# Designs tried in a protein design chat: VHH binders against p49116. Part 157

Target 1, 238 residues: p49116
Amino acid sequence: EGPLLSDTHVTFKLTMPSPMPEYLNVHYICESASRLLFLSMHWARSIPAFQALGQDCNTSLVRACWNELFTLGLAQCAQVMSLSTILAAIVNHLQNSIQEDKLSGDRIKQVMEHIWKLQEFCNSMAKLDIDGYEYAYLKAIVLFSPDHPGLTSTSQIEKFQEKAQMELQDYVQKTYSEDTYRLARILVRLPALRLMSSNITEELFFTGLIGNVSIDSIIPYILKMETAEYNGQITGAS
Key: E = the ipSAE of ESMFold2; O = the ipSAE of OpenDDE; V2 = 0.75 times the mean of E and O plus 0.25 times the DockQ between their complexes.

## First folded at step 9 (VHH)

Design kc52 (framework vhh_7qbe_3)
Fold by ESMFold2-Fast, scan of step 9:
Structure kc52 (fold): chain B 238 residues (1-238), chain A 119 residues (1-119)
Amino acid sequence: as target 1 above (238 residues)
Amino acid sequence: QLQLVESGGGLVQAGGSLRLSCTASRSDYAMGWFRQGPGKEREFVASISRSGSYTYYADSVKGRFTISRDNAKNTLYLQMNSLKSEDTAVYYCAADQWGRYQSPSYDYWGKGTRVTVSS
């Protein structure tokens, strides 16, 4: 009983590595992306409904939706990240890879299409002027997705997703009462997240990970991380 | 760090008009005006979304006050018409990065500008 999300779940503060280098490199991009991923998982684990599903379900759920959460986070934090500058640096790297024959033309085309889709998504969210409450509910809707293969407790997950949708509807109708079709314009953006390849996201943003570690392999560790360890990751304290 | 500076306050006769301005160091936040009158708690007056597409007003000022912004100049405005003695207050400019439009929990606050309406 009670609302799915509280006001504490609206705050989503990304702390960037400082200072930003004069020329962006793989390590800076990876560190920035890792901080956003850690913030996203910390956000998810702070939700009482998420905690109630249990550790095994939590791990399976986040493994299934991390790319959607990450992409919503990129859109929400686009200004603080200077995302347009990061994407320009990635495009420059890809053009250099063409010149050096390091990647096939087909692969480069796939990656450029992914970057275009990401830019289009972030631009659409910016134009809609999505607020912090709306981002929190959209993240909750993708987090509590009951339709991923291999999930247990799907009925409970579906109930939480429906609750997120209902609370988003209530919020938008009260806050943007004069804009009758705002909710529809927001929700129609969500299917695009499922068309974004998690493998390409991992290649673009997490290439700097040492030791050939996959995002799937680190998810259980991040979800179990103590507050001090989490703070160390997001602030860069060592 | 976001800095907010209000201006335009002063003494005005009932039925008169004043325009308040607030200069910010950046323009990517939701913005609002709040006020605190003598012996009263701080109350919401008006707010505006990041883009300026959505505006919100307290019932007591609706139809009399107009909030607007110029993002190129990082400036927020409050046009106050048909002023009443009850509008006498210190007016605060506030900014919120999360879109808590009508909440007193805004992230950043200015020092305030005093408006006195004589009856």
Scores: ipSAE 0.355, ipTM 0.719, lowest interface PAE 3.4, mean pLDDT 87

Design kc53 (framework vhh_7qbe_3; at its last look DockQ between E and O 0.73; V2 from the best seeds 0.00; counts 0 for: pae E 4.5 > 2)
Fold by ESMFold2-Fast, scan of step 9:
Structure kc53 (fold): chain B 238 residues (1-238), chain A 119 residues (1-119)
Amino acid sequence: as target 1 above (238 residues)
Amino acid sequence: QLQLVESGGGLVQAGGSLRLSCTASGSDYAMGWFRQGPGKEREFVASISRSASYTYYADSVKGRFTISRDNAKNTLYLQMNSLKSEDTAVYYCAADQWGRYQSPSYDYWGKGTRVTVSS
């Protein structure tokens, strides 16, 4: 049929809370991360192929892959977010927690290893200079992953993933015709997304959520948001 | 909206060198240089990816021109060596909003800086 993604799906514009505070705090980091998460989920729900799978499948897919989508979003929006500054602030907070004996050394080690993996991923994507079209297709490839446990409609999901892969290949071959190995360089970065713990991502970026609410629990709510309600969240007006 | 301002143009003798600069209001863009000579259509010169990992050159300038950028200063450069009369043109910097350093269509353009190469 028509393409899996339209030009509107390439648009991925994160609006940051402004201004950035002199001293980064949990609220600013959480608001920034929440805006990116909402943008990512709205992006997914706008895809006709995604809508065609139905609400139950949509919820299951996003619950399974939100961390991968969020991490791709962090890489894509690293500059507008000043992600390196946010990560430095988180590291500083962790160092203070060690000094104050508030967290176990083993937990801090796990979190620091996660930050290192995240930095490596974002640096590799930056070095590859992934463009907006490539990011859109990479997000589609991880969104339409048929191999998560408990999924229904896995054959249809696999067809959408294959379509995303084919369209990415066609795009890269036409746009970067003289760089024969570019697609391979990009695709080998994707497995790293699954090495990053969603629980640690929640701890790093969503600690400001009231009542210790998990991302899993809010996903169905976000996916059902009206366009006006979503626009309020993405612009951060309050 | 991204603003691009070119500078560094001037008169130079054949075989000489000149460095063009383009100051941008942001650096999260793939960028390139184009030129338009007297009585000619605008043509691609060189481009560079967001992080400067990749560069791409028109065959006519390979080995003579070098594109580079300083993202801390939001500045794009074109170092032009071994200049020829055929390099006489107004040089434009351009930016692609999608980060495509081999872009089929650039979104933002400067107003240009004139380079005249005397024989």
Scores: ipSAE 0.734, ipTM 0.888, lowest interface PAE 0.8, mean pLDDT 88
Fold by OpenDDE, look of step 10:
Structure kc53 (fold): chain B 238 residues (1-238), chain A 119 residues (1-119)
Amino acid sequence: as target 1 above (238 residues)
Amino acid sequence: QLQLVESGGGLVQAGGSLRLSCTASGSDYAMGWFRQGPGKEREFVASISRSASYTYYADSVKGRFTISRDNAKNTLYLQMNSLKSEDTAVYYCAADQWGRYQSPSYDYWGKGTRVTVSS
């Protein structure tokens, strides 16, 4: 049996909306986030093992882990996205809502803590200098997680996750042979992804574009998008 | 495609110091220095990760050379102290597109800058 991932799965190039506005408005933030979401989903689609699980199982997996994949994508694309600037803009927009008394004190605290967690996670990944291969394997490990409720084909999912882990281990051992604990250092970051609320992520990044439509509900649509349509969305030409 | 341009090479006496620079058209790369002496094969000198959190050195230059970078200026540096005649070489800047600071292969290369250490 061949490897889970190939070099083609390492490429993860996000194209930002152009031009960047002087003031980062909600539309720009949502468009940027949507492009990343689409890229992440279609990355998953490009994996033969993912395709082998079937459409129903694929949809269920992505629904379960989209927030984690998205967050890994944020970390990986933090520089090209100017993520710190985006998060600052989100905080500024949140301040407006606070002034208008639209949010409770508790909710404000939750949202601010979530933003802090996102920033902290991305900073930690940057400090670790996670490379493109490592990100690809980490995303695969997250994608093929068998411990989500309601999944079918859990044995196959587990097998694919193990394969991703083994390939990552081999890669790290080969590439970073002098750093004996690098693999452990990388993997220990994954639990932080599970502490992040998908609902708050959705509210912060996607409310302006999808309105009352949930990410959960649009995932099947994104996964069924044709390549041409996907490319159109990524380039903003559609 | 990433463009790399080395500068700072020259003639220096043994025991002296020299600072090399490499300007890049981008900063989202792990980068490294290589050198090729007369009649020798190109060899690894030092590498640095994208955020500069990690550095790696050849044993022959450890304690004498320091690799650093300024991402705001898209510039890579190599501070060379206690230079020896054996350090005489053309020094090349290289970049890895996948961000591997211990890269098995680099994708982009500069044209090199010559360093000559006189005894």
Scores: ipSAE 0.719, ipTM 0.872, lowest interface PAE 0.6, mean pLDDT 92
Fold by ESMFold2, look of step 10:
Structure kc53 (fold): chain B 238 residues (1-238), chain A 119 residues (1-119)
Amino acid sequence: as target 1 above (238 residues)
Amino acid sequence: QLQLVESGGGLVQAGGSLRLSCTASGSDYAMGWFRQGPGKEREFVASISRSASYTYYADSVKGRFTISRDNAKNTLYLQMNSLKSEDTAVYYCAADQWGRYQSPSYDYWGKGTRVTVSS
């Protein structure tokens, strides 16, 4: 069998809503985040190994890991998204909610801790100069995680994860030949992704989504989406 | 579309020094310098990662050339010391959209700046 990923799976181009509003608002943030989510799901769907696992397994995998994929996407696209500006706007909003007594102090503490963990993760990835090929392999390792409860075909999923790990190793050794420890430094960043809360991610980035529908409930529909409809969602212009 | 504009080329005596600059119009990229001498193929000179934590040099320029960048100004530099007549070339700035500091191919190129080293 051929490689798990090809050069076409390295492409990960996020297009931001245009024009950027003078005042960064919940609609801009939610549209930007939705585009990243759809881009991430379309990326996963494009992988032949993912397609081979079947619809029920695909849905289960993405439900288990969507927040980790989304967080990797935030780190990869942090500059084009102006993520630090978005997070600063969210922090200012939270501070206003404290001043107006609109949110509990405990909830605000939880959300602020999550924001700090997210910033630290993104900073650590930037410090390592993680490139687009490395991001593609890291996303594949996260996607093909066999240790989530309730998964079927875990033996095959594990084989795909091992293949992604091997391809990352080969790539890093070839491209970063003078840095023997680079692979280890990259891989130790992955456990931090398990600490990211999906419900807080939804609160931070998806409060403008129609209704109070959780991301895991819409995943089957995103995965079935036709390419033309997907392109309309990712651009926001139709 | 990323725009790359080189400057700082000129005529310099052998043994002299020259500093090239490349101004980028945007976004975070891994970058490099290439050169093409008269009648020769374009060749790699040096490259640098997005944060400048990784650099790589062609053997022919190691110890004489230094690549650096100022990300606040979106500017790439090449400090060229102990210049030889063999360094005479058009020097090109290049960028890799995926952030690979040792890219097998670069996506964006400047128009080049000429360096002439007189005997």
Scores: ipSAE 0.273, ipTM 0.678, lowest interface PAE 4.5, mean pLDDT 86
ESMFold2 (binder alone), look of step 10: mean pLDDT 85; pTM 0.877

Design kc54 (framework vhh_7qbe_3)
Fold by ESMFold2-Fast, scan of step 9:
Structure kc54 (fold): chain B 238 residues (1-238), chain A 119 residues (1-119)
Amino acid sequence: as target 1 above (238 residues)
Amino acid sequence: QLQLVESGGGLVQAGGSLRLSCTASGSDYAMGWFRQGPGKEREFVASISRSSSYTYYADSVKGRFTISRDNAKNTLYLQMNSLKSEDTAVYYCAADQWGRYQSPSYDYWGKGTRVTVSS
């Protein structure tokens, strides 16, 4: 009954594809997003509590929360990704699409609203200056969400979520002892993650996937990859 | 590996002002200033978060010192006003790899710059 997370779970280092092209394209964005997704899945897999839930439960949890983990990862890695530049390129592409296809106006509106919500979330996290430990606990809180439909072992998942919440509270109170309301400011950001559509995230960041492959379909395979394969995906090593 | 280089130290009279600078090889870090006076242990002075949204000061310098940063220049500053003889110390800049602006332990340190406050 040691701590839910160890210091190794705080490390979250994204390596970007190099070099960045002069004009961003779908493939560069997709490769960058895929590296972040693989890093996020590898991070989840490394948690002993997560492993203890078993393969079927692990797959169900990650399928339910990958968009929340990915969005937290976007916020945490916004600087290394040059996320504002990526989002600007996506917006520019969408505005050009409006001029060419009048039938997609409602869809473009939905996607633009999603981008604005994503930007607002990432900006709020940046302004709060969330640290590496806080990000690790926030990711654990969303990973161990017992309230997704179709989950089994919900009692054990809830206990791990409560443990993540308690360890975050202990960490924040110890580290930021003079800032009484910091924990509350951080936690009120989490509900916004559930308002963002995983389908729209997939369209924005993963449209470069070949063979009409969905994120939902690849999750079980990513979770089964060995450490060397994970490292290859997150660094682009071949 | 992050490199930190302090500058701006020197001799100044009590009641005077001095501005210290620290040039870093990167800017995605929470950063702080520490000092070590003659015959004393190293003590915390001030810290600043990555985005500059949060600053934290030791009680002994609150209201007299101001920490700031310019991330475009990878530079941290400490503006010291109303200097006292007890402010005499070697001043070190430090960086926290996890982004903690109230860090229990800093990971990267400069070699220091000496500040002497006379009379």
Scores: ipSAE 0.704, ipTM 0.875, lowest interface PAE 1.0, mean pLDDT 88

Design kc55 (framework vhh_7qbe_3)
Fold by ESMFold2-Fast, scan of step 9:
Structure kc55 (fold): chain B 238 residues (1-238), chain A 119 residues (1-119)
Amino acid sequence: as target 1 above (238 residues)
Amino acid sequence: QLQLVESGGGLVQAGGSLRLSCTASGSDYAMGWFRQGPGKEREFVASISRKGSYTYYADSVKGRFTISRDNAKNTLYLQMNSLKSEDTAVYYCAADQWGRYQSPSYDYWGKGTRVTVSS
């Protein structure tokens, strides 16, 4: 009954912390990333189909896919975030850590490989010039993934994923009628999201979190935030 | 609220060239050019995606007009070559808020710039 997403679910506006510091630091990067994470989770909870699954299922879904949603958000908001500048600052910090023998060479190699994969993903999405409707449906496909371990209501989740895929196909065929292979080019980008480590994403972007809190532990609290409190955090207004 | 300002219109002889510009108050929009000739309905001319990776043209202008953009300057361009008397129109800059370069509708519009092609 009715479309999975409405026009309100296409709007995805990230407000960056201001002013940008003269030199990037872990707190600015963490605040920027936190705003994007909060925006992504607010986007998910605003979908009627998502709410229909119930709180326990909703929490399990977001815990399983937050890194994929976050990475799609990084690609979508790369320009407003100056993501290339943030990644360069992270790389510089890691190279200094190698020279000072503060981190294992094997661990640094893993982290650098993750940054390279993230850059490749964001560059591929930019080259494809993915529009707001396409990003919304890609996020929905990722959100309604029935194949994560430990999920309940997997049949209903799969139905919503198939609905997202069908609506994306209809949209692309109608809007980009002369580009026969566009949908295929877009969809083959998605498997790369599953190969990216959520632990490494936390290390790169959320190092500034107080008390060494994991993203997995805060997800239930973000999903339960009232809309006013949530909006205050992502826009920088109380 | 996005503001769009067109410039570069004028009088040009058939077979000549003209470049239109549109300055936007922001970026991250798919953008397009439309035109309305005397006694005619507004028609699509050309569009360009947010990053400039894709362009889309009306059949009547393919091979003669080139759309481009400079996102650092928030400026859209339309290079018009081999102009015909049928190209006489007011040219409008438009933007789509969701980045659809083949948009079914546009959200923001400029006030237009006049192009007159003499025989």
Scores: ipSAE 0.567, ipTM 0.809, lowest interface PAE 1.8, mean pLDDT 88

Design kc56 (framework vhh_7qbe_3)
Fold by ESMFold2-Fast, scan of step 9:
Structure kc56 (fold): chain B 238 residues (1-238), chain A 119 residues (1-119)
Amino acid sequence: as target 1 above (238 residues)
Amino acid sequence: QLQLVESGGGLVQAGGSLRLSCTASGSDYAMGWFRQGPGKEREFVASISRSGSYTYYADSVKGRFTISRDNAKNTLYLQMNSLKSEDTAVYYCAADQWGRYQKPSYDYWGKGTRVTVSS
């Protein structure tokens, strides 16, 4: 009926842990990433169309796309996070490690390639100067992806994705009326999100999680959190 | 809350040049210049995207004015060449919080700096 997203869904404000340490450590990186992940999931949960799909479908969608949402969030919040500094610290740590095991060497190469792909993605989004409305719609397009294995209600998910695409098109054409090819330049960036491994994202950003808990296993619990519980996690009020 | 402070205005002869500056308390904004001449409504002059990769100009200033920014210094510039009497106005710096550089509905405004072009 009405628009897929409201102006409230454009607001995406990450509150960083304070103070930032002089030297980056696993705990600071993990807390920062966890805050972004929580913000991203609660952003998704706030969308009426998402809620209308029902809890089981909601859980399946977020489990399928959390890495894409997280990566878009990294690009959108790159400046507030000092993401370039975080990635440089991770690269330095990896390059300074000494390894004789070839399998460990192959893993390091995979991780380094992931970091380079992530940097290229974030740099491309920065150069395109993606605005807040465009980020909101790009997140909606990846959230309402009907093509993940195991999904039900795929017809309804596809309709919400098409609605997101149409609203993005209307927005870009009205806001950037003299830039005829802006929408195409933005949309061709999205396939790169699926080239990035969720397992490597977990290794880079969530290594500090206690008990070797996977993101996939915690998603249902985060989606069920009340607003007060969510705010407690973000502000550390608990 | 963003604060914008313009500087560089003054008196210049027709055909001359001036560079205006605007210092902001932050740099994660699309920014632009507007002007208002005596007895006229405020009009758009030029805008620049957050990174500086995209610029947008009013037809009346294309080829004569150049907008640029230095994000490390949180400073916006307007280089004004081949100035005409009709360029006489108070020039205002403006910023958009969502990063929209072609949309003229800006959220934050400076108090302005006066430019007078004489014979």
Scores: ipSAE 0.632, ipTM 0.841, lowest interface PAE 1.2, mean pLDDT 87

Design kc57 (framework vhh_7qbe_3)
Fold by ESMFold2-Fast, scan of step 9:
Structure kc57 (fold): chain B 238 residues (1-238), chain A 119 residues (1-119)
Amino acid sequence: as target 1 above (238 residues)
Amino acid sequence: QLQLVESGGGLVQAGGSLRLSCTASGSDYAMGWFRQGPGKEREFVASISRSGSYTYYADSVKGRFTISRDNAKNTLYLQMNSLKSEDTAVYYCAADQWGRYQHPSYDYWGKGTRVTVSS
């Protein structure tokens, strides 16, 4: 029935808040991360296969995998975000919190380990020079994961994941015909995404969210947003 | 948006060497070199991935040309050795927005620099 992803689904362009402040603050970091999160959810909702699963399944899938999609987005957009600079600012903020006795030693250790895992993941993806088509299919593979607890329609989700895997294989074999093991090198990066805590991601990137809302609570609203509302969020126009 | 400017072209004798440079306004692109000889279609020469870890060459230049980049300087290079009269062409710098270093569709192009190989 045609490909799972079309060329329109490869486009993934993050617009950063402008201008970048002289000193990074939690507001700028949160705004930047929110734009990436909204872009990631808009990307998912634009896929015909995703739409075909229905609203309840769509919400369940994105709730289960938003952290994996967000992390892939951080890796893909690392240069446009100046991610290394953002992570350095987060570390500096954490060090100030330690000096002011605002965080426990165990929590600080967990957060620093998460930052190191994130840096290692982004470095590994950069070293592989993952292209836009490969990122689109990797995002599709994690989106259509049938193995999350509580999911319905798991057989259909599995079929879409298999289609994503097949199309990625076809793409890599045709595009990188002289690099026999490229697909294997790419796919072995994916399990690391599930080692990263969504709670720690929220603490690092989304501390500026108004009203003490969780990402889980806002996902259904983002997925139901009208196009004009969505465009306002990803550009910061309102 | 992305600007590409080639330099380093000139006249060189067969068997000689020449290094081309391309200055870009950004480095988050897979990049490559194309050439167009008199009365010929534009043809692919070489490409390099965003980080510079992977390179890809046309069969006609493999073993003679080396593509490289310096991302800190936003500069792409083509080192051309053992030049032949058939290498005479205008050489163009190009960039692919999706980061493909093999079979790129190049979205950005420079204006070219001429290389003439005399016998």
Scores: ipSAE 0.581, ipTM 0.816, lowest interface PAE 1.5, mean pLDDT 88

Design kc58 (framework vhh_7qbe_3)
Fold by ESMFold2-Fast, scan of step 9:
Structure kc58 (fold): chain B 238 residues (1-238), chain A 119 residues (1-119)
Amino acid sequence: as target 1 above (238 residues)
Amino acid sequence: QLQLVESGGGLVQAGGSLRLSCTASGSDYAMGWFRQGPGKEREFVASISRSGSYTYYADSVKGRFTISRDNAKNTLYLQMNSLKSEDTAVYYCAADQWGRYQTPSYDYWGKGTRVTVSS
C-alpha cells in the first residue's frame, strides 16, 4: 500500500560501549557486536511489513539472514565502531594463537580469508559512499529474501523484497540523477554477503558470549524482547 | 551537534584564485559548499561524498572550482580558479548526516566566509 520503509527506518545509530579499553579484548568486541546485532534486529522488527508476516516467519527470516544484516551493519557503522581497529586486534590475537599452537593452521587460514572478504566488502561499500537511505533499502532487500531453505509465506516475502528493490531504484534515480549506473554498482555488491560464513562471524565477534550460546538460539529471545529490555541492551543501562 | 567552521575568504581580483577551508568537529558526513550573493537566494556550488570518491558541481562553476577533502584532518576544501565578479558571495559549508552528496536539504551549516571578487 504505502511505502515499505518510512524515514524512521533510515535512522540506524549505534551506541558504543564506553569507555573504550586501552587494549581491545574479547569482551569489548563481543559487547560492541552484540549492540549492533540487537540494533539490527530491533530495526527489522520495527518494519510493519515484517510484523505482518507473523512471529514464526519473522524468526525464520532473521535466522536465515542475520549474518547478512550484521555485515551490512558493520559496513554502515564502520567508522563509529572503529571496525579497522577491531579487525586488527582480532588478526593480532589470531597470529598469537598460531605462535602458541592453540589453533590449527588450516582453521586460521579459513578465518583470515573471511576477515579479508569482510574488509574487501566494507571497503567497497565505503568507496561507493552508500548513504543511510541506500543502507536501509539494502537491509530490507536481504531481510525479505524469499529463497532461504525452510521459509513459509515466500510469495509475500518476495513481494516485500520487490517493493524494497523498487523503492531503492526510485530513491537512487531521483537522488543521484546524473549517476546512471549507481544502482547497478550497489546491487552487484550484495551476492558477496552470502559467501560469508555465519559460523566464522560468530567466532570472530561473539566469542565472549556467556555459556555455549549460538546466535541462532538467541534470535527468538531478542525478537520477543520488550522495548525497555531492548533499550537497556543497546545503551548498556541497567 | 556537528560544528562547521569556514575560513579562507577575502578580497581577490577577477581572474584570480582562492581556496576555502571548512573544519568539522565530527566525522563521516557528505559535505557541500553553498553561496549567497548580494540580494540573491542561497545557491548550491559543489558537493563531495564521505570518502571523496564522488563530486557534484553546479553548472556555473564546472571547470573553475574543485571540491576536495582530507578525511584525516576532517577538512573540506573549495579551490576557486578563474574567479568572476558574479562569484562574490558569502560561502557556506554544509553537511548531511545520511551521507547524501546530492540533496536539497543539508542538516548542518557553518556561519559562512565572505568572498569578494573585484573588477
Scores: ipSAE 0.696, ipTM 0.867, lowest interface PAE 1.1, mean pLDDT 88

Design kc59 (framework vhh_7qbe_3)
Fold by ESMFold2-Fast, scan of step 9:
Structure kc59 (fold): chain B 238 residues (1-238), chain A 119 residues (1-119)
Amino acid sequence: as target 1 above (238 residues)
Amino acid sequence: QLQLVESGGGLVQAGGSLRLSCTASGSDYAMGWFRQGPGKEREFVASISRSGSYTYYADSVKGRFTISRDNAKNTLYLQMNSLKSEDTAVYYCAADQWGRYQAPSYDYWGKGTRVTVSS
């Protein structure tokens, strides 16, 4: 009935761990990435349409799209995170792993190609100067994807995706009225998100997770957390 | 929190040029210039996106004014050419937290710099 997203859903403020270490390490990278992941899941859970689908559907949607949401978050928060510095540190670590012959050359090539794709995506979003409202709608389009296997309520999910697309169109048309091709430029960036491997994203950013758990396995627990616990993870407070 | 400081205002003859500067404490913002002339309401002049890829101008200044930015220096510029007496105003630097270079409203404002164009 009402709008899919309200102005409160545009707010997406990442608080980085402080102080930044003199030398980047796995712990700092993992903590930073975890805060962004928790912020992304908290954002999704705050959407009334998302809650209306029910817990099982919510879990399935986030499991299917967390890598796309996380990548959009990396692009949106690239400056706050100093993402280029983090990626350079990861590349340096990979080059050291080549010297020590700890990883296959083929695997290293796959990871390097993923880093290149991520940099290209973030650079393209930066050049388009995607605003906070546009990011919120792009995340909603990704979140309400009806085409993932195992989903129930696919017709309702599709309606929410179409609503996100319509509201993005209305927003862009009203805000950037003299740029008739802006919406098309933005939307053609979305397919690239599905070329990003969630397994490689996990390896790059979440290697420091205690207990060597997968993101897929922790998603149900994160979605069940109370608001105070989300805030604790986002800000680094207990 | 963002702080904005304008400079470069002064007295100039009609047909002359001036360059205004605005120094910001950060660069992750869409930014714009506004002005308020004697007996007039505050009006939009020009705006620029976070990276500088997109610019937007009021019809009254198109072809005469150029907005630009240097993100390494956290500085916004307004190059004003072919100045007219109606360009006399206090010029304000503004920033939008959401990155909208055609924002309906701006969140952060400088104190202004005065430009006087004599005949």
Scores: ipSAE 0.706, ipTM 0.874, lowest interface PAE 1.0, mean pLDDT 89

